VHH binders against Manganese-dependent ADP-ribose/CDP-alcohol diphosphatase. Designs and how they scored, part 16

Target 1, 321 residues: Manganese-dependent ADP-ribose/CDP-alcohol diphosphatase, of Oryza sativa subsp. japonica (Rice) (q8h5f8)
Amino acid sequence: MMAVTNGVIHASSREPLFSFGVIADVQYADIPDGRSFLGVPRYYRHSISVLQRAVSTWNKQHNIKFSINFGDIIDGYCPKDKSLWAVQKVLDEFEKFDGPTYHMFGNHCLYNLPRGKLVSLLKMPTDSDRAYYDFSPCPEYRFVVLDAYDFSALGWPRDHPVTAEAMKFLEEKNPNSDKNSPDGLVGVDRRFVMFNGGVGKEQLSWLNDVLQDASARRQNVILCSHLPMDPGSASFAALMWNYDEVMAIVRQYKCVKACFAGHDHKGGHSVDSHGVHHRTLEAALECPPGTSAFGHIEVYPDKLLLVGSDKMADTEMCFEP
Short names: E, the ipSAE of ESMFold2; O, the ipSAE of OpenDDE; V2, 0.75 times the mean of E and O plus 0.25 times the DockQ between their complexes.

## First folded at step 4 (VHH)

Design n3 (framework vhh_etentamig_d1; at its last look DockQ between E and O 0.81; V2 from the best seeds 0.00; counts 0 for: pae E 4.5 > 2, unsure alone 63.8 < 65)
Fold by ESMFold2-Fast, scan of step 4:
Structure n3 (fold): chain B 321 residues (1-321), chain A 124 residues (1-124)
Amino acid sequence: as target 1 above (321 residues)
Amino acid sequence: EVQLLESGGGLVQPGGSLRLSCAASGFTFSRYAMSWVRQAPGKGPEWVSGISGSGGSTYYADSVKGRFTISRDNSKNTLYLQMNSLRAEDTAVYYCAKAGSYYDSSGWYPFDYRGQGTLVTVSS
């Protein structure tokens, strides 16, 4: 909208519609520092300090409307009998933020706690144990949060039918005796490992309905998932099992502008062949003491601007509205 | 109970070679990634090399790449580290490390080293 002052028409300045905070892979645990399989240092206790700095930074800005946590709130190495305490400790830090936080879970969350308890603890805005949902912070934008472990070996009890079906799927796709090994798998097939997952048929149908509605309302859609969904944005071994099925639905509509994920700790950014941005967020867990990985995203009608801290790279994501 | 028993360390002159061994028991050896981690006197632990459960993938720290070779014999539940062109800065206690029970996009995580390690001293 234009403003008129003393008979002069002034164009509105280019301000964001709103901004939101982002953080991924806090993976808190009250244990000594460790390292990844490839020797990357992991700072389990310091990761909560990264979150504390994130919350403080978001609170200093009057335009941060909400935040999104991209999963893996505690580490799998958090002692089992301390897992509820550790989740609550991290959630208490998010609670200090002046707005709401939207959560999803990752593989490390599921190593320690069952699905239903995580949905309840993370206060997902669902009326069931469903871990996928959507929300609109303004009429122009729809946010869709996917459950990347809906079809998985990790997301359900050992005797659950979905677990059995997922193990059968892994047996067919991955010949290794250790289904967490991508050895001998080529290209994107390296994603067929047990620490990943996929979107089940019910969720795919729900996604289609949400995108149809968003298209009818002329909304821009931002899709959020713990697992990345584009080979250009992450290591092949980090990709969602059926990212191709999710993206096939997305490509029937023009409304999805960006997909955000965690899980691959080094982060990444790509633009796919249909112009959708894919941004994998750098992990809070792998920040040396005194450094951080978090940011906020400024939302415009025709772009998103990620403003990152330290390890989280600034990213401009332009699109056709 | 997981047990890892390292052997093969000793005193060697600069430019020399040593082969370290790690005998593993108490778990299905072929299903877990293994690593070598070292700790020099007065310093923190440093990851040296890793190998996948099948042996199909190997990884090395830049400081040892081209000089050290990690391998495994799953039929004997044994992990090896062939160390060539040894330098004074390679002096450390070398620990055999089993990958943890949890996994992510980096593979097996984190390392859980056992036993007393084996001392490698590179000195003239």
Scores: ipSAE 0.366, ipTM 0.691, lowest interface PAE 2.8, mean pLDDT 90
Fold by OpenDDE, look of step 5:
Structure n3 (fold): chain B 321 residues (1-321), chain A 124 residues (1-124)
Amino acid sequence: as target 1 above (321 residues)
Amino acid sequence: EVQLLESGGGLVQPGGSLRLSCAASGFTFSRYAMSWVRQAPGKGPEWVSGISGSGGSTYYADSVKGRFTISRDNSKNTLYLQMNSLRAEDTAVYYCAKAGSYYDSSGWYPFDYRGQGTLVTVSS
């Protein structure tokens, strides 16, 4: 039971530098409601209403500078012939937000469409076909969006070298015939399943460079990934394959203050040994009618305040001095 | 073609026991998680239990925990549901269901294929 420590948000008398909206795992599909394998209800059609409420709420607040979607815009159960339509439908709702939305994709996105198409559809601010990027909404902060499926068996062509390498990796790490099964895997090793992925070598190098630059500029950095990067913040099966490598880079820099993720649906929060906050966001998909899971984060020089809707827990994330 | 054939249903008294079987064919049985779902008269489908491809992990709805046991014999391509301490509310058509091809941290997507079902009636 990951104790979501509902941190009491202390009212700061200070105005935030800026605020931004957050939502994860909309996983829209025009299909009847269903359940996860573990019996958790999933509201495939209703999830778009959660997004609509998010956008409406953000627009009414007038101080939300941008929003971040933490992946899985549509569900894998979306009929394949309707995938493009479904993606566009959800994106059209994001477009109603009075500001830019920064996107990343999740495994469900990649079940439906190839990564190149998703990069295009999601209008990722990259000069290439890469799905990782950074941006600075102000001089004091830098956001880094990782492609957690850079190294994965998803979204790449079957004959792509990355696919081959990822499959080899899975063969080594997961003895199951079904590489999506974590059976027999213990602890954090449960992360070695096909529906996850990792950050490739080039992206790791890029991350290092970005963090180095951010540090030099005395920027605070917020990392964004579909996959969680701390065992304390999510189920082990939800973790990024090489979260340890990513965090090894992160730990070299004091500028990283928090990591946000989706994918696990239940939400979670941890502070690692270096004082970096990890917040896994609750899924919009699992909101029954009339309820929501989205939020906005108020950004201060010394903390982040997540203000959640119904099912998203408020979280205060104070930076270590 | 994927085929799932349920058997073992019948009439049983409250407190009694039944064992359901599901014979699977048309796919690599051991590769896929399997589930039992049930549908009572006038109600929607209810997930009952699930088991991983290897059988190493089992899952149960709260309504059946401690009473039902899911198992599988991959050498026989057969799924089982041992039902003990049966109650009137357990009356339903029970379906064997193959997991889908999609996964997340919450597990397998159920209900890719299901059988015709077997009727379980718990009545005095």
Scores: ipSAE 0.372, ipTM 0.743, lowest interface PAE 1.7, mean pLDDT 93
Fold by ESMFold2, look of step 5:
Structure n3 (fold): chain B 321 residues (1-321), chain A 124 residues (1-124)
Amino acid sequence: as target 1 above (321 residues)
Amino acid sequence: EVQLLESGGGLVQPGGSLRLSCAASGFTFSRYAMSWVRQAPGKGPEWVSGISGSGGSTYYADSVKGRFTISRDNSKNTLYLQMNSLRAEDTAVYYCAKAGSYYDSSGWYPFDYRGQGTLVTVSS
């Protein structure tokens, strides 16, 4: 709002409605540093130091009301007899944050512990082994956390019906003997790899109900998922199997303004054809000692402003409220 | 038991060529990506090249791109590195490495297992 005094114009500063912290792909393990298949360095032990800096930074900022962890807090290479200890160690750091943390898990979490154990340890607000839920930090906003491994070959027992159906799906979509390899797959079909997953029919129905309710309440909606849902924001091999079904539901409504994800460690940003922002967050795991990848998001009625650290790029995401 | 045995190293003049081999056993070779890494005297390890399980995708460090070619023969359980236009700075012990069992969008951990290495010396 402008005010005029003695023939000059004064403008008021605009404050965010709230802010929240973000971090992705900590992938802690008490093992020597390594490299990905593409030669990208991985700093398994230093990643918990990135988390410690994130929590300390958020606590010093009086306006960070909650944080969101975008999954994969433990690396798949964590020794299995140390999985529970490593998860507890990372969770102890999150608990030093002066507000609630909303968790999700990705493929590396599921390599380490059973789904039901993870849901319990992460204190997800759900009454099942499913890891999807929603919350409203204020009347104007709804956050939706998807379970991107609801339909997947990971996170279910080997003889579980979902595992069997997912393996059948992969046999039909991916000709490779190594189902983790996208070789020979073209374009977005490269996503049909075993380390990805999708949203099942029950979760799709639930999502539609949540968006219908949020639309009726005139809320802005932020979707959160471990797996990216737009080809412009991530490599094709990082995409959720059925991102097109999720986004078809989203596009029936005007309430969804942004989708945030992890999984693709380099990060990315796109605006889809319907004006929805897609932001894939840079990974903590790939930070050399002394560097960070975390941030906070300032939430306004008409934009989101990601204020990142070191490797996490600042991003302005404007939209119509 | 996973075993990787590198061979084909030796002394080569600058501008020369050399072909390294890695014989693999103890795992289903075609199911795993493979890589070459090298370590020069007094230096840390340097990733050189990677190849997918099928051989359909190949990747190279900038320092070797256009001079080195990674390949595999899945019928012989063998990984290769063809090294052309060799330079003094290519002098190193070369190791082959097997990708790990845990995956994400940035690929596998290529140092899950490695061999004892084969020495390449480039000198006039």
Scores: ipSAE 0.189, ipTM 0.585, lowest interface PAE 4.5, mean pLDDT 88
ESMFold2 (binder alone), look of step 5: mean pLDDT 80; pTM 0.818

Design n4 (framework vhh_etentamig_d1; at its last look DockQ between E and O 0.17; V2 from the best seeds 0.00; counts 0 for: pae E 4.9 > 2, placed apart)
Fold by OpenDDE, look of step 5:
Structure n4 (fold): chain B 321 residues (1-321), chain A 125 residues (1-125)
Amino acid sequence: as target 1 above (321 residues)
Amino acid sequence: EVQLLESGGGLVQPGGSLRLSCAASGFTFSSYAMSWVRQAPGKGPEWVSAISGSGGSTYYADSVKGRFTISRDNSKNTLYLQMNSLRAEDTAVYYCAKSGHYYDSSGWYEGLDYRGQGTLVTVSS
């Protein structure tokens, strides 16, 4: 049961250690408004205004240390000859934020531009062309940004080994001729569609190492991914292919306190059996004119407080002792 | 290499009909949803219609519902768009596009990763 818990935000008398901005699925495109399969309106042009409002709001607050974009800066319907321009247009808006923005890409980004180009454009803080990284805004906290399409049929050249492996995987897991169709798949197996992806072996190993180090340093860890990693936090079709493998690693450590994701658009929140919070963020794309979906998270030693705008729900995430 | 080649465009009077075709190659055609997208002069692109890989599901923009029919022949690697009751506002370059995403009951919206060069449809008296 996706419990959208509209958590009552309890006012803490304590000042947060820091705060950071969050936004997901801007999916900008210079195209007319549309609708999802379920009839949910999509506002492709307006979404950039949501971002502008986010940046403006964050700047006015003066206490937002950094921001995180949870992927899909442009939509797959963006004309390919304009993709670079569209990406740059969105990124220019992010640059107006008075602090660093940490990015990840989503499937729509990968429909538009090559992986390597996106890594560069998004200025991911990596020493390589990899799209996963970690950073610590303070000694007490570490953020881990995963590449949820590390193992995927998207963003890699067609003849790339990863593409071949991913396609083989999809062939095994999804019997449909259209591998983007979850038709006939039941439950969490609906995640085995081409527009999703997973974390590769090397990245899994890296994640383990990072979490081990974080634990040793007594850091709290916030995990960030475009794709959700808990069935309670998103539609099954939106889940990461190998969310179970990722969480198997996560569960070995007590340091991970929350996982944030995008991709599903409607938002969600769950707490898994280990007390890890999973928060899937509402999409900026689905905000009608004059409305927004962004927020900031206040970080405390013992909880996270998400303060959302308009369509983004407030969420208090208390850590398990 | 993925190739999409549109054909069937031309000049037609209001109320007339056209059938567009798209020949696909360079990928497993039946494994991917396909879309038609159009771009009118001076306007941005507009999604028109989509069809699942198997052809079992079809989707239409409100602007073309009841007038356009998307179909595919996977044995021929060909996508079709039957356009009836054409209007002046339907004038555009029509593009065949390969989907990288699929519509499903979870509320997803498809993306596009390749498109053709387009075929011009002009509706004029």
Scores: ipSAE 0.022, ipTM 0.374, lowest interface PAE 4.3, mean pLDDT 91
Fold by ESMFold2-Fast, scan of step 4:
Structure n4 (fold): chain B 321 residues (1-321), chain A 125 residues (1-125)
Amino acid sequence: as target 1 above (321 residues)
Amino acid sequence: EVQLLESGGGLVQPGGSLRLSCAASGFTFSSYAMSWVRQAPGKGPEWVSAISGSGGSTYYADSVKGRFTISRDNSKNTLYLQMNSLRAEDTAVYYCAKSGHYYDSSGWYEGLDYRGQGTLVTVSS
């Protein structure tokens, strides 16, 4: 029953179908605080306190069905011999959440730990060492998690064929001796730096199959990636190498409503030319002590509402169902 | 073995200028971003400036923007900080720091072994 009594509206249509928690770029390390290359303060130890507040907040809410961690669980500055301990410390905090957490990895985790070890530790729901997967929390929604380092210079052993091909790709796109520098690159070409990556041919084919199936089932799709996939949602230097190939597949289907990412710590939001929302989540790493960056997303038939804490901005993302 | 050797510090009067240098060895200098970090007496470290490997991009703390200029000479493996219009609050030990291969996490903290020994700048009359 829809009624207004003493100014209170009792409408079931205002309740979300479900909600899910989000956090990005915790980048924990047991080291003194530092700064990014651009001088932004980084709070390596405090980032786990942000996660602890996130879990506590999600557990107090009746409607949080699962959470998604958008990658970079530990920082590249974490001492290599302490990396397993650091990942486990962060995962122990996620395990206190009253629901499953879906994980992806970013460049910082891959700096310290091999791909197969991360897939195992993060309990990715795959039948192999594959770091991309999908799941449906209800019949109306499909979540697709991409491996943004499937084609990358840093995601594979030094002598791996993919590493060789990715290094050749970077030599062709980026003339700098420091392949992590975008100097002299213009516009979206600034993305051709070593700390980014892309989606390989097999994963692109898999994505097309998943979206075809989701479309046939009349599901709304939410696409998750560590790397942003729209120039309006992030710094050009933070974009996935072949975001244009991923989005070319997405645009063949009407089912994809939003793409969420981490990696660009200041966050962002755009709506692309096809009406797809792109939301880059603010990093937990860059929160001063006593502040937070995490949230939950309320899922409706015709919109997503991100309810953020402190540095994570509230965002309403309306779409045609 | 990575080595960084800072020089050029000294006593200077307010409004004066100094040029700091950092001689780098043990790595391919042009392949790494470099930073200047300072620590004033009784204070924690403060990031001052950064420069990309090619020298094409430079970044400054608001406290020094317009007064300090970071530069590098890749042929000499040397990083520079030109400090103009010096103030008493610029008094600090200045350190040269090498970025890692992790550009988006590149920076500095007290545990960075390849941060140099520092050079003292004292601004007083």
Scores: ipSAE 0.366, ipTM 0.685, lowest interface PAE 3.3, mean pLDDT 89
Fold by ESMFold2, look of step 5:
Structure n4 (fold): chain B 321 residues (1-321), chain A 125 residues (1-125)
Amino acid sequence: as target 1 above (321 residues)
Amino acid sequence: EVQLLESGGGLVQPGGSLRLSCAASGFTFSSYAMSWVRQAPGKGPEWVSAISGSGGSTYYADSVKGRFTISRDNSKNTLYLQMNSLRAEDTAVYYCAKSGHYYDSSGWYEGLDYRGQGTLVTVSS
């Protein structure tokens, strides 16, 4: 950017190319507060207040060009006769934002509604039940939203071939009778649980094509997924089943600078050996009343700056353009 | 029909120990995580401890960590809570509860699910 005064060009201070809002794991439900199996408090009704605060804050900021919802807008504990109403209630709040919101779904969404209904309600820019797509908010950047439940036991009907293959996969990887339990699994193998999923082969091929095109155009690429893809940024039980296959494709290119995720409610940040930042965003669901977990990301040619609220930590993510 | 029967409570002096038992029937015991929850007079339920279906993972509230030990014997369909170094604030009715499945990396359940009648622990000076 250039400033001109009296016919003399002054270099301006560096400004972001744009900013975008982020929020993860709202997990709204009209039920009393509860606790996780491990005793962590959960604030099902208050989480929509966190979203309301996020939208209000983003609308006050200039240069918030869009927002990204990192999935799980509705909790799996939501009564099933209220699923559609609860989704619409949360979406009504997102629609108060003065820009577009790009959505993804997570396991808690899929406990509530079929994937085709979710893709339609969330207005995902796809013409199928698949929830993966890309967009460019400016010439310098490409955003890629992955469908982390493309290969999963959750994303398809019970009698679907993908469901059968996912259950066979889990039987091979997880000896527990409760396939949602990571008991006895060590290290990153703890990810092999039914509440996770992975990227299917056709999505992997599509990702490679998108990254090849972005690299040819000299774009910086930001990946977005509900499930984290680096063990340094999340607990092992939160990782995508085949994060290694996704990252193998990513590492063939220099264009990917950051991967953002939700799902692991405590958040995290790591930088891998190829300089890719992995940032897992803190959950709105676990915010006590009066507190928040949301933020915005200022985008520069050579860095990203996450400016978080309360529970969501500020994070600087520098990279080579 | 799920049935849970707690036992082993009683009157104990501060610093003493008790072992609570919970006999389970009406479900495949080893397929479900189990919890201990307590309720002191005039208070809401307080989560105390949880154990995975296999027994491989155990979890404790900060207030009891290091003093209480949860265990299970899947061959006997029995859940245990060993309580050591008891304090007056441990006075409560103790319930065992059948938990649901994990639904994310942190697991979850909505309050107490399928609990017994409880067993009273009184820690009195």
Scores: ipSAE 0.157, ipTM 0.565, lowest interface PAE 4.9, mean pLDDT 87
ESMFold2 (binder alone), look of step 5: mean pLDDT 79; pTM 0.804

Design n5 (framework vhh_etentamig_d1)
Fold by ESMFold2-Fast, scan of step 4:
Structure n5 (fold): chain B 321 residues (1-321), chain A 125 residues (1-125)
Amino acid sequence: as target 1 above (321 residues)
Amino acid sequence: EVQLLESGGGLVQPGGSLRLSCAASGFTFSSYAMSWVRQAPGKGPEWVSGIRGSGGSTYYADSVKGRFTISRDNSKNTLYLQMNSLRAEDTAVYYCAKAGTYYDSSGWYPDFDYRGQGTLVTVSS
């Protein structure tokens, strides 16, 4: 837009404060192509080519300061004895990007490698085995990365107390003998399947403290999770077990503007009843040769603009600062 | 030790019907989803239909929806595919497949290592 003041023409467009790259569900494995149970093609080897194109594209663009990988770096079908090699192969591609990458893990990562090893390999900025953290790329913005498997049946050793509690939780919510089946579950209750998880009590308390601090500093907050947290942004079976508890904390503050997730490969976008944007990113795994799913997000004081490649839809997310 | 044995294929005219069967052994049949996958001459595998362990939920490829019906008899450890209104493009070897081990929000990858020898369906006049 152009404006004229006293006969002088001025450009009214704003430059972004910064931009960041996004990619989800690479799910690399050196195995033949397959299909999901519902028949969707999966391109296990080609997914790394999608990541290579993403990195090349981010490196050529002005103002891409960092990238975020939304989890599931390797597929559960990656052979166990090749898992470290496969993770390193994918991480070597991220290393070619001219900035840092912030990682989270998903169910497929956890099928093959223990939590502590993933926190170390993915270089999560924590001083512990915690897989949740926050960072600020500038004074105006705070990014919060959640561990969506903090309370889960698959995120901990078999004999761990959390595993026992999560299995009891699933037994109460899901009557199927196969706890990965949502068969017979209605509406959002379809989320109570073993390949999902939730946020534990300690992480909920930590989140509240982070949002209180961000609110005091007048920061806009972007929340990142492998699992989606709004029924309008994803299939019910893809939702975080206790998204309602996370969002109850979020709703006490005005600072959270958007939540980004992976996990539901078709992607999605919704705006909840409190004006928070929820954007589920399309998966790199399900791109046939010649197509891609990755993007970058331009960050402004009053909006986010996702610029996607091929399968990843452009999305404008406006909010009150 | 998973064993799957397909039967029921043959030569049929366009518009005809066939019922395929898959006899399963070596695992708790009712606890696993099952699929039918076909491979046409010179083409890669195509997923056709899936059914949850209880039999309560069924899924179909768009190419067969309304014409094919998947069902199971857990008391007999047997999976079925009723194929009606057959077309020349349905010509393929049909495989019974046990669902894979790993899961996500779209279900899971069918485990092709547990498929049987297949049964040939030829639709020709």
Scores: ipSAE 0.244, ipTM 0.608, lowest interface PAE 3.1, mean pLDDT 89

Design n6 (framework vhh_etentamig_d1)
Fold by ESMFold2-Fast, scan of step 4:
Structure n6 (fold): chain B 321 residues (1-321), chain A 126 residues (1-126)
Amino acid sequence: as target 1 above (321 residues)
Amino acid sequence: EVQLLESGGGLVQPGGSLRLSCAASGFTFSSYAMSWVRQAPGKGPEWVSAISGSGGSTYYADSVKGRFTISRDNSKNTLYLQMNSLRAEDTAVYYCAKAGTYYDSSGWYPSEYDYRGQGTLVTVSS
């Protein structure tokens, strides 16, 4: 007999190894509701209510061991003098969850606060001001959190060498006066816009070392990034600048099974040419009052099952262990 | 100092046409996306149309698609809105809006409007 949960069929005697909560793009701000530049409604205050419902739901679920916040905790339009307060307000809601939350930051976080302050506030488990790290909730699984803004034009002071290099990179790739515009760019080149970023050389080397170790230990790896890393999983303009370099490292190993991201608010799912699942999570910011976008992922030896709320679609992600 | 000055509004009968203009100064016009936003009497603001900094991409609200055309002349720092087949529901004060300082992939431009001018009134009545 098979049991069916949220439209997904599974064996009645099968239990996940563990589950974890997911939420993306809360983008909280204590400001009136607004709209994106193209008119999509944004519910800056209601987004924290989505998070409150997520935490309540995770606390009632069996075997939720931790949660992952996929970045953009506060919106860029949060008043600068209220940014620390707003981040703390969101973190206080995550603290009500019974387990730990693992954080990353996105462009909207970086519009308001410097990276070092965000690493400290978000309690990233690093030995330095690095915003990338890994952890293993059980022997069978390794989670790798990438800093998608490690090489970027934002999140660093204007006179910082990384900012200068990133601006030169954008000037080479994007001829527009407005570097936030993908106008005239075709296909995946539309990703070369200022609100995106990439993974620097040191982080690429670190990733290779982590994947070598995970492979030797026969762990399944889940990659987490604010920015999507597959053209099939998101709008081209939402992709990480050097997703191709990250994936070139990934495809040297069989251990990476899925990549999760935020940033593209409509969400998405693809399986790349090497069998890796890419799931972009729907944003909490764009949920009308009374609706939600969050979920939990049931983790099995041979699959992941995302069980979503309202706007976040259920997704089954099967793989060879 | 950013300045936006809208003009071209007026009284027009249903089915008529108007061309709105927005004269921009105080910033590098070609480096910013621009929008038209309207506010009908007693209602909140409604986004109408947007155009990229180069003019290569244009976007429209479903309520105006096929009837309105947004354009810009970067050499003259001027934004335009050609409004055809006007309806009573188009009655509003129309505002020119400059792109803000924060951007994301949800409409790959700034998430909100940075500046609005004083507006120009369009009244569609028979």
Scores: ipSAE 0.394, ipTM 0.698, lowest interface PAE 2.9, mean pLDDT 90

